# Designs tried in a protein design chat: VHH binders against q9y6x5. Part 9

Target 1, 379 residues: q9y6x5
Amino acid sequence: LPPKLLLVSFDGFRADYLKNYEFPHLQNFIKEGVLVEHVKNVFITKTFPNHYSIVTGLYEESHGIVANSMYDAVTKKHFSDSNDKDPFWWNEAVPIWVTNQLQENRSSAAAMWPGTDVPIHDTISSYFMNYNSSVSFEERLNNITMWLNNSNPPVTFATLYWEEPDASGHKYGPEDKENMSRVLKKIDDLIGDLVQRLKMLGLWENLNVIITSDHGMTQCSQDRLINLDSCIDHSYYTLIDLSPVAAILPKINRTEVYNKLKNCSPHMNVYLKEDIPNRFYYQHNDRIQPIILVADEGWTIVLNESSQKLGDHGYDNSLPSMHPFLAAHGPAFHKGYKHSTINIVDIYPMMCHILGLKPHPNNGTFGHTKCLLVDQWCI

## First folded at step 1 (VHH)

Design a45 (framework vhh_7uia_1)
Fold by ESMFold2-Fast, scan of step 1:
Structure a45 (fold): chain B 379 residues (1-379), chain A 127 residues (1-127)
Amino acid sequence: as target 1 above (379 residues)
Amino acid sequence: QLQLVETGGGLVKPGGSLRLSCVVSGFTFSSYAMAWVRQAPGKELEWVSSISGSGGSTYYEDSVKGRFTISTDNAKNTLYLQMSSLKPEDTAVYYCARETVKYTVTSGTYRVEFDYWGQGTQVTVSS
């Protein structure tokens, strides 16, 4: 029988939550599986970019989802709620659910993972749900498990996405122990439900399950605002994305806009596109704007207003607060193994190996995940 | 199917007290935060108070802190707002609402929204 893999994402699950809160169900999962304590994500540390990096193994400049709000200077298209279903934005890479259906005579299933309700290279998962945040975790899980048990060709790759703890992390901030403990307990209960459902349906022993996230969360404050309106007038530029990485499209000479911005705040770095640090791998794409502003951790860029966010992400990917974790269980994985760090782009070639797929060229390194796998040596 | 029904409004003198109740049906009450939102004549909607689904966390608009208390009875699927030291400026139609943290995938932003509302109950504070 072909190997099967379920990839689960809890959006915004900061790695150090595991150290600061009790997760009895997740700890039982880890005890019989593997834990990677930190996953170093790609820059910018936002939902769409990092979810697409997980399933393509590519940096954002390579897969083309460079932010949650984008403008393409060549085609003049805007990425917004009215056109997030346009395949144009997603077609610069081939995600694993497409590869799974094209290389192997197998099906893919998707419950809400970013990009899975869009045909990419004329291919969509055989089973999918249109994105709707109101659909419960239980309904998403019911669909995924039904498709894993009742499909021809068989579903060998399935994804499941959940918006928490990111939604609550933004609302309360990660330092709100009372509210975050409640939210994280609910997530742990959902992990318990997941495991019990898989056991009840006879899937647990033969299914590989990865639980991960796209980014972490850092505490923000009304005392840490950068008012962009105090730096530059709106008539000088078009704003493509705001915070904590602002994407600036100049309406006048780029150098003049840069000069107005470069010394505006000690808590913000201002880059011309060609001066963006190489370590970000965030330069070689037409959707990256001529000037980007990068706020320091915990600082919010605003337009002469207060911010409702008590937590945020999008910051420098070297910050531990931006890092998620990865836990996995199943026949491909060791039991009781703990690993310190991998790169988020390493998940894709590992998943391809588990499924027996030939990976598309990618930025991941299979060697970084070898120690997690029973069929590999890592001494 | 899904219903929110408010009761307990009325006419009260300044300094008086009222208790508003909202009975909900058609969803798992303890899984959602609930809110009270009011609208004074000729004014926009104003958020008053919220309570977490567990009942463990409560939040208040600054003008009502220390005067209003939000609570739930999960066994009865009922949301309450105990109002004390009422002022003429508290005169409004009070709505109970189901709170959701709506994720907008394209913008990557989260915001608190109210996806279901009751019919409203009138509170009038007048001499």
Scores: ipSAE 0.006, ipTM 0.211, lowest interface PAE 10.9, mean pLDDT 89

Design a46 (framework vhh_7uia_1)
Fold by ESMFold2-Fast, scan of step 1:
Structure a46 (fold): chain B 379 residues (1-379), chain A 127 residues (1-127)
Amino acid sequence: as target 1 above (379 residues)
Amino acid sequence: QLQLVETGGGLVKPGGSLRLSCVVSGFTFSDYYMAWVRQAPGKELEWVSSISSSGSTIYYEDSVKGRFTISTDNAKNTLYLQMSSLKPEDTAVYYCAKDTRVTIYYSGEYKTYMDVWGQGTQVTVSS
């Protein structure tokens, strides 16, 4: 039977939650597996971009999912309808489920991972669920385990996505210990359910399982708002994305818009596209707008309104608050090993190695994950 | 020029109903999410509802869910807000806007950001 891998994402699971709250089920998973304490994600630290980076090993400028809301300057297409399944947006990269299906006679399965309900390079995940937030974790898990156990050709790569703790992180903020404790306990219980389901079905001993996330969360406040309308009239630009990274498409001369914005707030950096810091790897794509505004951690960009969000993400990827963790268990992984940091783009070549797939050219470095794997010698 | 014109506001008793309309001109209505936003006297702007260009994706503010219904007629370039079971706290100027962002698809968080606004229509609920 070929190697099997289940990749699970709990959206917005900030790395330091592991140190501030108790996770008995996740702790038991880690004791017999590996933990990477911090995963340095890609910029912008948002859901769609980072989920696609995990499965392609590419920076956002290379895979083309540069934000949760996008405009393509060449084709004039808008990514503003979240139910739009236009492959155009996803076709700048080849995600691992496509590679898995094309290199070997193998199947892939997906419970709502971003991109898995879209045909990419004319290939859609063999089994998938269309995105619907009302579908329970149990139903997603039931479908994934059914497909892992009862498919021909065999499912060797499976993904499972869950919206928490991101939704609650936004609503309550990561510093609300009472509400976050309740939410995180529920997630730990779901991890317990996952392990028990896999054991019951005879999958646990031979399945590699990765539990990770796309980003963290930081505390926001009504005392930390940047009002764009105090600096520039809306008639001068089209807003493609707002907070905490605003994507500005000028309706007048770009330099005039830049000059109106550049001294707007001491808590926001304003960049012409060519001046975006190289360390972000966020410049060389037609979907990156001519002017980008980057708010400081915990600051929210608004248009003549308050923000109800007590937590947010999308900030500078050097910030520890933006980092998730990675935990893994299975025959490919050491037991009881802890690693400090990897880059989120390193996950893709590691997963390709576990599955015996030849990776597409990518920005990850396999050497960074060697110490996690039983068949590798590290350093 | 891009233009949004709201109509249908007025005086209504608690428990009553009103239908707001927004006529859009100067852009292809069906290419964008559209939103209703309101501002009560002395308060900040509050997002009420958004609808996708296809009409398949609809979002509501918790306080109006089950009472308000957003819809579109793409042939008439018109956005509607059917309001029922109106409460005094629904008293506000209601604005129609082009919604530039919806993030709920994967993140579980909804945020509306608008770059084209209408003139507004006043809704007053009195007991």
Scores: ipSAE 0.000, ipTM 0.243, lowest interface PAE 12.9, mean pLDDT 87

Design a47 (framework vhh_7uia_1)
Fold by ESMFold2-Fast, scan of step 1:
Structure a47 (fold): chain B 379 residues (1-379), chain A 127 residues (1-127)
Amino acid sequence: as target 1 above (379 residues)
Amino acid sequence: QLQLVETGGGLVKPGGSLRLSCVVSGFTFDDYAMAWVRQAPGKELEWVSSISWNSGSIYYEDSVKGRFTISTDNAKNTLYLQMSSLKPEDTAVYYCARKTYTVRYGSGDYTVTFDYWGQGTQVTVSS
C-alpha cells in the first residue's frame, strides 16, 4: 500500500487566529499530530503565487506565477485570476501532482487547488474539479474521498482548496472579532467534518493529512490610502497590478517614472526591478515589471477612489500578519509536536519525502521539516 | 426590473461630435460605478471611461483622453459620453455597463467586471 497524502488549504488563514479564537476540532487534530506555528510565505503574499510555491517548492521568480495579475514582456501575454487556463503561465515549474503521476505511475486527485484544472507539461491531475466557487466544501470532500478509496492506479496525492477565511477577511477585516469568530467557527466545523469523513471511510489511520494556508490578512482602512494619481499621470505608464504591490510598466524612460513615484508617499517603497530587496527573491522573471511599488502593512494603493477592502494581503513576507500555519496528522508525522517556523517552499520537499518521490530542483530545505517526521532525526 | 438603454449613436465624419446616453433603471449611481466600453469589428472589448460611485472620480483610456467626457445626471438616472474630435479608430459598438467586482481564488484580488450591459449603440466615423 503506497503512502498517501491529502493537502488541504484554507485560503487566508492567518497564523495568530489560532491564538485569538477557539478551534476545538483543529485542536484535536493538532493534539495527535504536529503544528508549525508560522509558515514564512513567498513574496508577494498572494493566493496564486503562494499556492504554486507550496506544490513546487520554488520562489515566484522561479515558478513564474509572480502575481494574481501579470504581464509577460517577452510574449506580450496578459494573465488575470479570471483567465488562468492558459498552460503557458504554469509551465515554468513542475507541480507535485505531475511528478506523482509521472514517477511510479500513480494517480493524483484535486478539488480546486490553483493549477490542478490546467494541463501543465501536458499532464493534468488524474481526477480534478474545474474551479467553481459555488461548489460546497462537502461536495469537494465527497469527491476527494471517493477518489482516494476507488482509484486505479491508486490516488496517492490529493488536494482540497477552500476560499475561506480569505473572502471574509477582505470583507470584514481581521479585527472584526464578531464576524471573524462566526467565519472561523464554520471552518473549524468543516475540519471536524473532514476528520469524521476520513474515519468513517477507514482512511484516517493510514492517510497523511496537511492543513495549511497561503497567507494571512491585515486590517485596512479608508484612512490609509495611497493615491497614485496624485504623483504620476496615467499617460506615463501601463498598470499591470495595483495593490498592495503595484506593477508598473513605463511608457517613457524608466528613471523618469521612478523619479515621479519615489517620493509619492511615506507609506510606500518604490523599486526599480534590479533594486528589489534580495530577501524577496522577486527579480529574475520576465513577468516582474520594471518598477514595483510595495505599500506598508495596512495601506492600500488606489487610483483617485476609495477602497472596498477592510482586509488585505500581498505585503512584505517578513510581516507576521502575512504568515499562515501548518498542521499535520498521519503515519509520517510525530504526535503532539510543535515547531516554530518553516518556509513555505520547505513543504514541497517534505511532501516528496512522504510520498517517496524524487523532488525537482527547488528552493526548499528538507532539513527544516525533519523534526515533524517520525523517520528522521531532527539534530 | 434592472435595465440599461443606450441612445445617441450614428454616422459622423472625422472631427465630428456625438453624445451617447444611457438610461438606467432598478439601481442608483450612488451605489454603483459606471463605465463605457467599446468593441470594434474583429477586436476585443476595450474599456473607454469610468465614473466612480463614491467621489465622482473619472478615468479615461489614453487614446480618448481630452476628446471624450463621461458624466452622470442622477436626477434623470442617465449616464453620458460626450465624444468630440472623433477619429475613424473610434468606430465601434459602444456599451454602457455597471461596474462591479468578481472574486476568484485569492478572494479580494478583485477583477473589475461588468455585471449588467446595455444593448450597445453603433458609432461609425467615416468620410
Scores: ipSAE 0.014, ipTM 0.242, lowest interface PAE 7.6, mean pLDDT 88

Design a48 (framework vhh_7uia_1)
Fold by ESMFold2-Fast, scan of step 1:
Structure a48 (fold): chain B 379 residues (1-379), chain A 127 residues (1-127)
Amino acid sequence: as target 1 above (379 residues)
Amino acid sequence: QLQLVETGGGLVKPGGSLRLSCVVSGFTFSKYAMAWVRQAPGKELEWVSSISTSGSYTYYEDSVKGRFTISTDNAKNTLYLQMSSLKPEDTAVYYCATEYRVEYTWGDTSYTTFDYWGQGTQVTVSS
């Protein structure tokens, strides 16, 4: 039987939640599988960029989804103009479901993973669901398990995306233990439902399952706002993205815009594109703007207004609050093994190995995930 | 108790104008971002316009930019949508709502929750 893999994402699942709340179903999953306690995601620590990094193994500057709102300086296209299904935005990389369908006579299935409803390099996921937040986890799971059991060619790679705990993390903030406890308990119950469904369908023992996330969450406050209007007049620039990483396209001399912004707030770093720290791997793409502002953890950049967000992400990827975790179970994985840290770009070459696919050139290092795998030596 | 009541809808000819009003009670109006959301017959809900908590910043769906203006009167706890150059495709039930916008995007739109809604007001644009 060809190896099969189900990749599950719970958006905004901060790694530290595992230590502050009880997850009986997730803990049972981990007992017979592996846990990576921290996954160091890519900068910027946002949903679309990191979800695409997981399935391509590339930094954002390399795969081209550099933010949730983008402007391409060469083509003059705006991602925020509702052209998200234009392959132009996604074609700078080859996601794993495309590789799966093209290298082997195999199918892919997707329940709402970012990019799976787009024909990338003229290839769309064999089975997919258009994004609709009203569709329950159970319906997404029912479709994925149906496709895993009833497809020809067989579905060997499947993805399942769920928007919590990100939505609640933004609404309540990660320090609201009462509301976050309720939300996280529900997520743990969904993990229990997932395992039970796979067992009932006879899939559990032969399916590789990865549960991960794209980023974490940090507490924000009305006391931690950076008013960009106090720094610079709107007539001097076009705003491409705002918070916590502002993308500035100057309408006047770039140096003049930079000088107006540079000393505006002690809680914001201002970079000319060529001065963006190398450690971010966030410089070499036409969609990265001439000036980037990076707010300090928990600070929100605003345009002369209050923010309703009590939690946010997008901050420096060195911050533990921005890190998700990775848990996995299945024939490819050791049982009861805990690993400290991997990079989010390392997930892609590991998944290619499990599926027997030749990875496209990527920024991940297969050696970083060797200790998780039964067919590899961990020394 | 939070309550939103819309008025000002009706029948208008293409190129005409209407002003929608939403009277808000049971809370301090200036503490909430406010939105107009519409639903055309047989179609899904479509966000039209938002105004920030401060009232200083306004946002519009592309098809209504330059034609619609959102505004507030804090003394009257009232949200307005001034609609001009109306087109047949603007025909819909228009809802006033409190807006909580979360940064969650699947297809370049942030995830937005509308926690409190009015009952809606019908706008029909036909000749």
Scores: ipSAE 0.014, ipTM 0.253, lowest interface PAE 7.4, mean pLDDT 88

Design a49 (framework vhh_7uia_1)
Fold by ESMFold2-Fast, scan of step 1:
Structure a49 (fold): chain B 379 residues (1-379), chain A 127 residues (1-127)
Amino acid sequence: as target 1 above (379 residues)
Amino acid sequence: QLQLVETGGGLVKPGGSLRLSCVVSGFTFSSYAMAWVRQAPGKELEWVSSISGSGGSTYYEDSVKGRFTISTDNAKNTLYLQMSSLKPEDTAVYYCAKGYRTEIYFTGDKSYAMDYWGQGTQVTVSS
């Protein structure tokens, strides 16, 4: 029987929520599994980019999903809801479900993970759900477990995505203890439901399960706004993405736009593309615009308006508030082991190892995750 | 392919009403924030009103609040601006504009940037 893996993402699950709130079901999962306390995600710390980095092991400049809103300077295409199904945007990398299906007679299943409803290199997940936020966690879980038990060729890789606690983190902010406590308790109950469903179906002891997230969340405020309209006139540029990382496509001379933006706010760094810090690995792609603006943690870039967001993400990936965690359980993983930190790109080569797949070239380092695995010599 | 076509402008008396329409083609209308922007003779461009892609959130410039109503008809791919109690200072060319959406999966991380504007329609409020 080939090894099986279920990869679960709770969007926007900041790592330090584990220290500040009670998670009885998640703690029981961790007790008999492994915990990585911090996962250093890729820049920019947004949903689409980081979800694609998890399944490709690549930095955003390499896999091509560089933001949730994009413009490609070579082809002149715009990434928007009207073309989010265009394979063009996703085909600069090979995600793990594609590799899984192309090797050794295997199937993949997906409940809403970004990219799984798109044919990438002419290969779409064997079983998938078109994205619809109205579909309950229970229905997503029901479909995933049905496909894990009732597929030929067998489903060996499955993904499950859930929008919380990100949606509530934006609405209430991560420092709202009362509202976040309620939201995080509901998520812990969903983890309990997941474990019980897998046990009921006889999957629990033979399935590897990873629970992770794409990014964290930081507190924002109406007192921490950067009004871009105070810096520069709309006629000078096309705005590709706004906050907290603004992607600026100049309509006039690039140097003139840069000079208007450079000293506009003490709470925003302005970079010409070639001056973007090397540590971001966010430079070598046609979808990265000629000028990017990076707001300081907790600051929101706006266009002559107020922001209703009390929480946000997308900020510098060195910030602990932007970091998610990773927990895992199953035959591949040690029991009761805690690890401090891995890079989000390290998840891909670890998953390939568990599934017996040959990884595509990637930015992850297998050695960073070997201590999590029972079949590896750690020390 | 992508087009925004404004209609409904004209001459009205002070206190009158007028409905502007913007027919959209080339994109999924309900996926984007939409806005009305105006430019009076000799003045700079002024934002008037915005509506979220879902139609659930509307925003207005203070001078038009209570007099203007922005709405959408997704079945007709059309944005409307219902104007009432019109004043001479409302005289302007009115443009509809398409915004960008930042978050595809509706996690609440939405930004509005105006990336495409129509040709405009003239509204004149006088005798």
Scores: ipSAE 0.000, ipTM 0.206, lowest interface PAE 13.9, mean pLDDT 87

Design a5 (framework vhh_7uia_1)
Fold by OpenDDE, second read of step 2:
Order: sequence, then C-alpha cells, then structure tokens
Structure a5 (fold): chain B 379 residues (1-379), chain A 127 residues (1-127)
Amino acid sequence: as target 1 above (379 residues)
Amino acid sequence: QLQLVETGGGLVKPGGSLRLSCVVSGFTFSSYAMAWVRQAPGKELEWVSSISGSGGSTYYEDSVKGRFTISTDNAKNTLYLQMSSLKPEDTAVYYCAREGITYYKSGDYRVYGMDVWGQGTQVTVSS
C-alpha cells in the first residue's frame, strides 16, 4: 500500500509556545515522533503565502501567492481571504495534492487548507471541504479521517487546517498568558482528539502525520504605531495590503510616493520593488507592488484608524517570533528525535519523498530533513 | 457536537428490502440537504441519493431509481433510505452525510460538499 500522509496546520502557532506553555498531547506526539523546533518560513510571513509554500516548496515570488491580499494590475483582479477562488492566483505553481492525485490509484483530501477548494491546473482535490470558518475542528477531522479510511482510490495525502491560535493571537497578543493559555490548551486538546481519532480508526501506526504552522505571532501595542497619513496623503496611493508589510500602489509618480514614505518612521523600511532585499526572495513577481513597507517587529502600520490587534504576523521571516514549529509522527519518522531548524520550503521535498512523488522544481533542500526520516542517513 | 449515526444495515437476500436510518444531532436537520453515499468492496465512493432540506426534492443515481427511496422525519431528525429489490451489487457500506453548497454526484465525480459524515452501516445482499 502506498504511504499516507496527513498534513495539519494550526495557524499562527509560534514555535516558542512549546517552551512557554504546556502541551501534554502534543508533547506525547513529539515523544513518539520528531520535532523541528523552529521552521524558518517565507517572507512575507502571512497565512496564504506560507501555506502555499509548504505544499509547493517555493518562495512566494515563485508560487505567486505573495500576500493575503493581492492585486494584479494587468487583469485588475483582487485576491483576498473572501475572494480566493480564482485559479488565476494559484496556477503559478503545482501543489502537492494535485501531484499526488494525478498518480495512479491515489487521491487527495483536504479540510480547508488554503487553495484546496480551488481547481488548480484544472485539478481539484478528490475530497475537499469548501472553506467555512464556522465548521468545527471535529467536523473537519471527521471528514478527513473518513476519507483517509474509506476512500478508493485511497487517499494518500490529506490536509487539515485550523484557524487557531492565530485568531486569538491577534486578539490577545502572544504574551497574554491568561488568555493564550486557555487557547493553547484547546489546541492541545484538539491534537489529543486527532490522535485518539486516528487510533480509534486504526490509522495511527500507518499514517504519517505532520503537525505544523505557517507563522508565529509577535506582540503589538498601541504605543508602536506608524501612521502613514502623517507622511502621505491617502489619495496618492492605493493600499493593496496593510500591516506589517504594506503593499503600496502609487496613484502618482512612484518616486514621489517613495520619497514621501522613505523617512516616515525609523521603525519602517521602505523598499522599491527592485530594492527589496534578496534574502526575502520577494521580488520577481508582478503581483508584488511597486513599493513595500516593512514595519519593525511589533510595530503596526495604520492609517487614521486605531488598530485593535494585540498580536500580528507578516514581519521579517528571520525573526524568531515569526517562526512556527514542525512535529511529525509515523512510519517514515524517527521516534524521540529533535531538530533545531529547517526552512519551510524544505517540507515539500520531504513530503514528496514520503509519498514517493517526484517533486516539481522547488526551493527546498531534501538534505535538511534527512535526519527526521528513518530511511535516510542523517547528515 | 455534530453527529450522524447510521443504523439498519444487515444481511438480506436478493430481492429483499432494508431500511436505513440516520439520526442527526448537533444541527438543524431541515436546514441542510442530506445524502446517502455507499462504498462497495474495491469500488469508489458512490453517491446514492440526496434529499433537500425541505424534503421537497429527491435525487437518485440511475442504478437505484425505482428501488430506493430517500426520506426524512424532521421531528425525529432522521434520514431514511428505504431499499427494495436489493441486488448483490448493492452490497456496500452506506454512509449518510450532510450536503454543503456543492453536491456530491455519482460515479467518477469527486466527493465535495459533504461536511458531516456518519460512521457507516454495512449492507450485504447475498443468497
């Protein structure tokens, strides 16, 4: 039988939560599997981009999902969380679930992972749920496990997505011990439910499970605001994406807009598109706007409106606060092994290996994950 | 907690009848279309029948038309599948499911829009 893999994402699960909060179920999961303590995600450190990077192995400039909010100047199309169904946005890459189900005697399943309810390259997951934030984790889990257990052709790759602790991180801030303890306990309980469900169905021993996240969360404050209205009239530009990495579409001369913004705040870097640092791998895509603003960690870019977010993400991907973790369990993985760090794009070639899939060209390095796998030599 | 629980499966001879039940909990039953899906040995999941939330519209795959009847009892939060003239080809695990916006169709079509599933009940038609 072909190997099976379940990829689970808890949105906004900051890596150091594992050190600062208690996770009995997740720790048990890790104890019987592997842990990567820090995963360096892609810039910008947002939900849609990073989830697509996980399943494509590509930087944002390559897979084309460059933000949660995008604008294409040629087609005049907009992308957002409420408008993400157009294959136009996704077709610059081939996600792993498409690759998987194009194989003989295999199918893919998805529970609300970004992009899974969209036909990409005219291919949609054999089993999927339309995204609905109101659907409980239990419902998602039940469907995923049903498909993993009963499908023919067999589901060999499945994705499961959950919106916490991101939403709560935004609301309370990651340093709110009282509220985040409650939230993270619920997350740990959900992991317990996942494990229990898999055991109950007899899937646990044979199913490879990866639990990861797309990004972390940094503490914000009303004392750390960058008001763009103090620097430039809002009539001079369109804001395509806001904080902490604002995408600016000038309505007047780009240079003039840039000059008005470049010294707006010492806590914000302003880049022309061509001057975006190479380390971000965030330049070579038409969907990246002519000017981007990158706030320092913990700073929020605002207009003449108050921000109520006490936590946010999207910042420099080198910041530890932006990093998620990766834990895994199953026949492909060692038991009781911990690894310090990998790149988020490294997950793709690893998953392809586990599933016996030929990977599409990607930015990941398979060598970075070899130590996690029982069939590989640890470098 | 959303839950679907199928009952009524069993062994029956060809030409016989069975009535499957699916008890729904955790949501307003009448607000959702419901479906029966079956999995035969070595076969793909197969859409069998659907009924609208109001019960006013029923749909069947061609192979079961005239033999199977889908119905609901809103007062009991229960979905039914009355099966008659059963054939060996009807042998399968039968699942009830709640339909979302997109409908599952029979045959080689992908399964989508089913956002709540039961555990299934075994139906075996054999002489």
Scores: ipSAE 0.000, ipTM 0.269, lowest interface PAE 12.2, mean pLDDT 92
Fold by ESMFold2-Fast, scan of step 1:
Structure a5 (fold): chain B 379 residues (1-379), chain A 127 residues (1-127)
Amino acid sequence: as target 1 above (379 residues)
Amino acid sequence: QLQLVETGGGLVKPGGSLRLSCVVSGFTFSSYAMAWVRQAPGKELEWVSSISGSGGSTYYEDSVKGRFTISTDNAKNTLYLQMSSLKPEDTAVYYCAREGITYYKSGDYRVYGMDVWGQGTQVTVSS
């Protein structure tokens, strides 16, 4: 039988939630599997960019999904949550489900992972669900398990995406222990349901399962706002993305726009594109705008308005609050092993190894994840 | 002139269905997120559902997921809310609004000011 992998994402699952709340089902999963306590994600620490980095092993500047809102000056195209299905935006990389389908006679399945409802290099996931936030976790799981058991050619790579705890993290903030406790308990129960369903269907012993996330969450406040309208008149620029990383397209001389912004707030950094810190790996793509504003952790950039967000992400990827975790179980993984940190781009070459696929060139390092795997030597 | 006109409310028994409509005039419909917001007697305004502009991404309050469906007809400049499996706690005045609280496919959480409101339509789930 070919090796099989199910990749599950709980959006916005901050790594330190594991230490501050009880997860009996997740802890049972980890006891017979592996845990990576921190995953260092890519900048910017947002959903579409990091989900695409997980499945390509590339920094955002290389895979081309550099934000949740983008503008391409050459084609005059706009990318947004409501206009995300043009293959143009996704074609700068080859995600693992495409490689899986093109190498040998294998199928892929997807329950709403970003990009899986788009034909990329003329290849769409063999089985997929169009995005709809009202579809329950149970329905997503039912479809994934049906496809894993009843497909020819066989489904060897499957993905499952869930919006929590990100939605509640934004609404309540990560420091609201009462509401976050309720949300996280529900997620743990969903993990229990997932394990039980896989056992009932005879999939559990032969399926590799990875549970991870794209980013964390930090506390925001009405007392920590940066009003961009107090810095610069809107006639001087086009706003491509706002907060906490603002993407600025100047309508006048770039230097003049930069000079109006550079000293406006002590709580944001203003970068000309060529001055963006190298450690971000966020410079070498035409979709990255000429001026980028980066707010300090917990600060929100606004346009002469309040913000109702009590939590947000998108901040500097060196911040522990922005880091998710990774847990895994299955025949490829050690049992009861704990690892401290990997880079989010390292997940892709590890998954390729598990599936027996040749990875496309990528920014991950297989050596960083080898200690998780039973067929590898670990120092 | 900016105008939102709701219709379709009424009295319905528990487990029943209603379809609310909101006809929009005076602005480019597809350029704005549209929302349904309700207010139960003696309570605060509660966001129910949102739909993004041209792409039609949809979002719902947890208590209505699987029971309510938001949609648009751009040719008619009309916003709809299809309500099924109605419960007594759904009793409220329902307002359509040009902007609302929306959690997007991208994981962006945006809170819009409700700057243009309809007159409201009464939904009563009873008996």
Scores: ipSAE 0.277, ipTM 0.682, lowest interface PAE 2.5, mean pLDDT 90

